# Ledger of designs, part 4: VHH binders against Large ribosomal subunit protein uL22 (rpl22)

Target 1, 185 residues: Large ribosomal subunit protein uL22 (rpl22), of Caldivirga maquilingensis (a8mbl4)
Amino acid sequence: MRYWSIRDEDVIDLVKRRYNVTISADQIAKARGFEFRISWKKAIETARAIRFLTIKQAEDYMEKVKDLKAPIPIKEFTRKQAHHNVPWDGWPVAKWPVKVADSFLQVLRNLESNASYRGLNIDNTVIVHASASRGMRIRNYMPRALGRATPWFQDTVNIELVAVELPAELVPKKFSWARVLKAIK

## First folded at step 24 (VHH)

Design p13 (from n13 with S106D E107Y)
Fold by OpenDDE, last read:
Structure p13 (fold): chain B 185 residues (1-185), chain A 121 residues (1-121)
Amino acid sequence: as target 1 above (185 residues)
Amino acid sequence: EVQLVESGGGLVQPGGSLTLSCAASGFTFSSYALAWYRQAPGKKRELVALIDWEGDTIYMDSVKGRFTISRDNAKNSVYLQMNSLRAEDTAVYYCAADETDWLFPDYYDYWGQGTLVTVSS
């Protein structure tokens, strides 16, 4: 059995700290996806990027990433990454990880379904926790001459999303890059 | 008909200042993000500054602290105050508008014709 990386009590505390609102456990929706064959580093950055968005905003964002219309800002894992032509304030590196976005989109859709099932207003449901952890390693081998084989292992990624229903006044009305970049700078 | 008309470009010396203006018409100005792009000869069009419908801003690193983007919804105008101008700031500056605050030029709905800014001694 796999345990959640965050407890409901921790979610409630997080919401209290950030929004100064007290929520109950019945206002929380959760979803997980397992063993995605995607870049762990890009997944972490993507998780960071969708945090504090509504489920719908996050879904739209991931769709845009898939369509190469929106990038994922790379904040931490910038080593050996070339800067783009337009370095933004505090964000010199961005990527368009289509596969990662697709994986997150799957989990987001599950999250939306779970939120709906729990009777939450989807439009007012905000992602407050997003995590990407390493999953099982897929053991592949590359055949070599003389009957030899070289290990070619692939890491997988587990995605966890937790969202909460917030008062309408606290919910962002529209996604904005300017807002997001300013907030996470 | 949607129109974006830039003005304020010209020749300035290094260290000088210039204010660009863009007058917009034909759309609900207050609901749009506005951006200034620039294109130097032989270079790609690049984002200089962006201001969304709520007034939040993004700047190119090279212009941070020197340039300021602002908007006046009552006048349907966006401005770019450029201080401490450098030779490398020489380019045609374009005003762009879209309901989404795109970080790159490819998907902006509306563009101005551009105004030339030349920084030289």
Scores: ipSAE 0.408, ipTM 0.754, lowest interface PAE 1.2, mean pLDDT 90
Fold by ESMFold2, fold request of step 27:
Structure p13 (fold): chain B 185 residues (1-185), chain A 121 residues (1-121)
Amino acid sequence: as target 1 above (185 residues)
Amino acid sequence: EVQLVESGGGLVQPGGSLTLSCAASGFTFSSYALAWYRQAPGKKRELVALIDWEGDTIYMDSVKGRFTISRDNAKNSVYLQMNSLRAEDTAVYYCAADETDWLFPDYYDYWGQGTLVTVSS
């Protein structure tokens, strides 16, 4: 049995810190998916991009990425000097990680179903935790001559999403890149 | 008909200040994102700053701390206050608007004609 990367009490604390509202565990919906064969680095950036969107906004965004209608900003890593708090370390590069978007859509759809089952208003249900962690490497073999096989490995990624119902006035009305990038730090 | 009209460009010395204005009409200004892009000779058009319908902003790294984007929904106008100007800021500055605050210029539907800013001694 795999444990959640974030506890209910941590979610409640996060919501209080960010939104200055108190929620109960009944307002939390969670979903996760395991062992996706996708790029971990691109999954991390995708998780950042959907954080603090409603479930519906995130689903629409991921569908647009799959259709090549919207990019995910991928932050290029650069050598860092002594720590300085600049909000923009490098200019993001537009990418369309279709396979990653597909994987996130699967988890998002489960999240929506779980939220609906809990009786949450989906229009007001906001993703407050989105994580992508490295999963187990999948061992495979490449056939070779003379009855031999060469092992090769596929890295996998686990995706975890947590959403909460918020008062309507705190819910973003529509998708905004400015808001997404404020959360990317 | 949608119109975006930039003004306020001109010649300024290094270290000087300039305010660009963009007057908009033909759409519901308060629900649109506004952006300033610039294009120097021989360079690609690049985002300078944007401001969404809630007032959240993004700035290009090289202008952060020197430039300020703002909007006045009552006047249907967006502004770019440029301080501590440098020669590298010389470009034609364009006002852009869209229902989405795209990071990349190819996705904006509405553009102004541009206003030239020249920073030179």
Scores: ipSAE 0.333, ipTM 0.739, lowest interface PAE 2.4, mean pLDDT 82
Fold by ESMFold2, look of step 24:
Structure p13 (fold): chain B 185 residues (1-185), chain A 121 residues (1-121)
Amino acid sequence: as target 1 above (185 residues)
Amino acid sequence: EVQLVESGGGLVQPGGSLTLSCAASGFTFSSYALAWYRQAPGKKRELVALIDWEGDTIYMDSVKGRFTISRDNAKNSVYLQMNSLRAEDTAVYYCAADETDWLFPDYYDYWGQGTLVTVSS
């Protein structure tokens, strides 16, 4: 659809290139959530961390983040727009973005429901697209001296998740940081 | 009981090479992630390299191209080949293992005793 960042044909091509299998559109499940009041930077990193996990692995991971039992590796952004190939190459730092994890968990639960409704085997359903994009900005005002008010903006984030059922032998058996960080390239 | 035993540390000149070894026992080696951490005096323990159960690796930027981590599941051993050594590589090197390939040392339960690497003229 028009508000999706990836089309079914692109998902099918991605799966063929990554997993060397051909799927049909009826093996695809999608979910999106809109206008979450969360950090866009942390949402991008969270989307990266759950990409290529099963729906259940991602749900478990987000529950552990909410319980402060597992961190998300975060990189710093120094510029809004990229001027260099890799603006920050530093070592990741550990963060526990609880509100972001809760937002992703809501979309993951919808994704699981949509996949189940389509008759997909949830244990073999892998997230192949995870994105966080900026939504509408909310204008707010803060009081100042002499009865004046200063405007400020609150950004919102839209989350998109797409998952596909894969043959069981291609499904990741457990979470791996090496896999997560390597998938950026 | 889980045991990790490092060996291969020593004194080496700048530009030289060393191979560190870590022999493991007490767990199913092939299903565990292995990592090398190092700690210089007065500094925090930092990740040098890790290798997961499928052979995927992560290296800190300062050692990429100079250090190579490898594992031999038949010998229950993990290795760190260190080439082009520099003075700043001087530290105690620790072998670590866990079912998860954590990036952060706080999450590893199993550690070796450490082996000292000194790089000086």
Scores: ipSAE 0.373, ipTM 0.733, lowest interface PAE 2.0, mean pLDDT 83
Fold by OpenDDE, fold request of step 27:
Structure p13 (fold): chain B 185 residues (1-185), chain A 121 residues (1-121)
Amino acid sequence: as target 1 above (185 residues)
Amino acid sequence: EVQLVESGGGLVQPGGSLTLSCAASGFTFSSYALAWYRQAPGKKRELVALIDWEGDTIYMDSVKGRFTISRDNAKNSVYLQMNSLRAEDTAVYYCAADETDWLFPDYYDYWGQGTLVTVSS
């Protein structure tokens, strides 16, 4: 059995702290996906980037990432980055993790479906929790000469998304990079 | 017709201050994000500051604490207050506008002609 990384009570508290609004469990939608073969570090950064976006905004964002039109800002994992991943001197590192975006998009679509199923207004449903945790390790071996093998293990990632229906006045109307960057700081 | 007209550029000494203005016309100003870009000789055009339609701002690290972007929707204008100017701030400064607050210059629909800022002793 797999457990959620956040409880409904914690979500309610989070929303109260962030928006000063009291919600009920009925206003919460959840989705998760397991064992994605993606970069955990990039997944974490992506999770941070989509937080506090509407589901639709997040979906659009992920599509843009896949199309290499929008990057994911990298906050924590900035070491040893290639020059092409830094758009300008003095700006945060940015990446285009297409596979990660695709995985998140899958989960987002499920989230949207779940939200709809629960009767939430999708346009007013905002992602308030996004997490990426390590899943099982896939044990691969690279064949070598003389019957030898070198371990080449790959970690998988579990993605959890929690969204809540908020009052319309609290919902961001448009995607904003300024908002995203503010959120990840 | 969309127009962005920059003003306020000029020569300033290191440590000095300058305020750039950009007057916009031809679009619904309040629904657009405004950005200041700069291009120094031999360098790529880079984002200096951005202000979205809600007033949230982005700054490049090198200008944080020194530059302030602001907008006046009533005047259809965006401003860049530049304090503590440095030689490395010398560049042509461009005003840009788009409905989306793009982080990349390539995606902006509208640009001004630019105003030269020279920081020199």
Scores: ipSAE 0.378, ipTM 0.733, lowest interface PAE 1.4, mean pLDDT 90
Fold by OpenDDE, last read:
Structure p13 (fold): chain B 185 residues (1-185), chain A 121 residues (1-121)
Amino acid sequence: as target 1 above (185 residues)
Amino acid sequence: EVQLVESGGGLVQPGGSLTLSCAASGFTFSSYALAWYRQAPGKKRELVALIDWEGDTIYMDSVKGRFTISRDNAKNSVYLQMNSLRAEDTAVYYCAADETDWLFPDYYDYWGQGTLVTVSS
């Protein structure tokens, strides 16, 4: 059995600390996806970027990433980045991880469905927890000349999202990069 | 018709200050994010600062602590206070507006004509 990385009581505490609102477990929706063949580092950065967005805002954001219209700010994993991945001078590194965005979009849609099933107002449901963990490593071997083989392993990623229904006055009305960058700072 | 008109550019000594203004018309100003971009000779247009509809701001690293972006919705105007100006700040500064606070220029809906800022001794 696979366990969640965060408990409901921890989510309640997190919401209390950030929003000064007390919620119940009934106001929490959760979704997760397993064994995505994507970059773990990019997945972590993406998880950070979508925190504190509404589900709809996050979905829209991921769609824009897929369309190369919006980047993912890179905060931690900035080493050895190609020059083309820095769209501007004097700003954080940014990437367009299309595959990662697609994976997150799948989980987000599942999250939306779960929230709806639980009777939550989707427009007022905000992602408060997002995590990406390493999944199983797929062990492959590349054939070489003279009967040789080289390891060609592929990592997988598990994505976990938790959202909560908040009072309307506390819900972000629009997506904002300023908000995103503040969240990952 | 949508218009963005920049003003306040000019020649200034290193260490000096300058305030740019951008007057907007033709759209619901309060619902838009405003940004200042600049383009130096031989360089690409780059984001300097932006302010979203809620007043949250972003600055490029090189101008943090020196530049301040602000908006006045009653006057449909956005401002860029530039202090401690440096030679490398020399550029044409553009005002931009969009419902989204884009971090890159490609998708901004509206642009001003630009105002030249020259920092030279």
Scores: ipSAE 0.376, ipTM 0.728, lowest interface PAE 1.5, mean pLDDT 90
Fold by ESMFold2, last read:
Structure p13 (fold): chain B 185 residues (1-185), chain A 121 residues (1-121)
Amino acid sequence: as target 1 above (185 residues)
Amino acid sequence: EVQLVESGGGLVQPGGSLTLSCAASGFTFSSYALAWYRQAPGKKRELVALIDWEGDTIYMDSVKGRFTISRDNAKNSVYLQMNSLRAEDTAVYYCAADETDWLFPDYYDYWGQGTLVTVSS
């Protein structure tokens, strides 16, 4: 019903641009999950943080976030005021979005399974696309006195991950904040 | 026992330069991330620069273009070249090390005792 946000041809082109390697579609693994009841903003930042990690590195990272052992960096937003002292760019703010990490981990586990089904070497399979998009809105009701109810809406988030098997020399050997933050920019 | 020993701090005029050094022992230096943190009076300890095991670096915005972090794996040492020093750079500078290049000080396992840098006329 819904196409992937990135086509196989686009993945192949992205890998060529970033890694200077030509891959075929059978080296691509994909997974997605729908309607997670999580913060969209935090999901976007989490997607940025796992981009360009191996599947296993991203899983380990998300497990550490769930255990409060590792944070996810959130870019500080600055607002420029023409005639006031304004906040300026600073270091990323650390957050532990446990629900978001759990949601990403579910999709990551499915991604690993899909990659294994295709016969890919999981240790060399790198996430090249990670996205968090708004899903359907869920209508809920808050009970009121006299049997009345007030509707309110809850947004959901869809998560999409795409990974590719790369030559071992191009695979990151371990997690690095310096590389994650450079990749975000 | 892991040891990190900072050196090179002192009094410097505004606009001057200073090189901090940190000698490390007790761990496999080439596989560790190294970082410089600083703490000014009345302020929290903040990351100045870090360098990972592959040489990739992060700098705080206020020191970009003025400070350079580097490492010498043969000498188990990390350096901070500080140019165009300002009064606001006055702080105790700490060397830190960990297997991961954490952005936040609470996650680093190993710390030096610090070296004081004072920028004043």
Scores: ipSAE 0.355, ipTM 0.727, lowest interface PAE 2.2, mean pLDDT 82

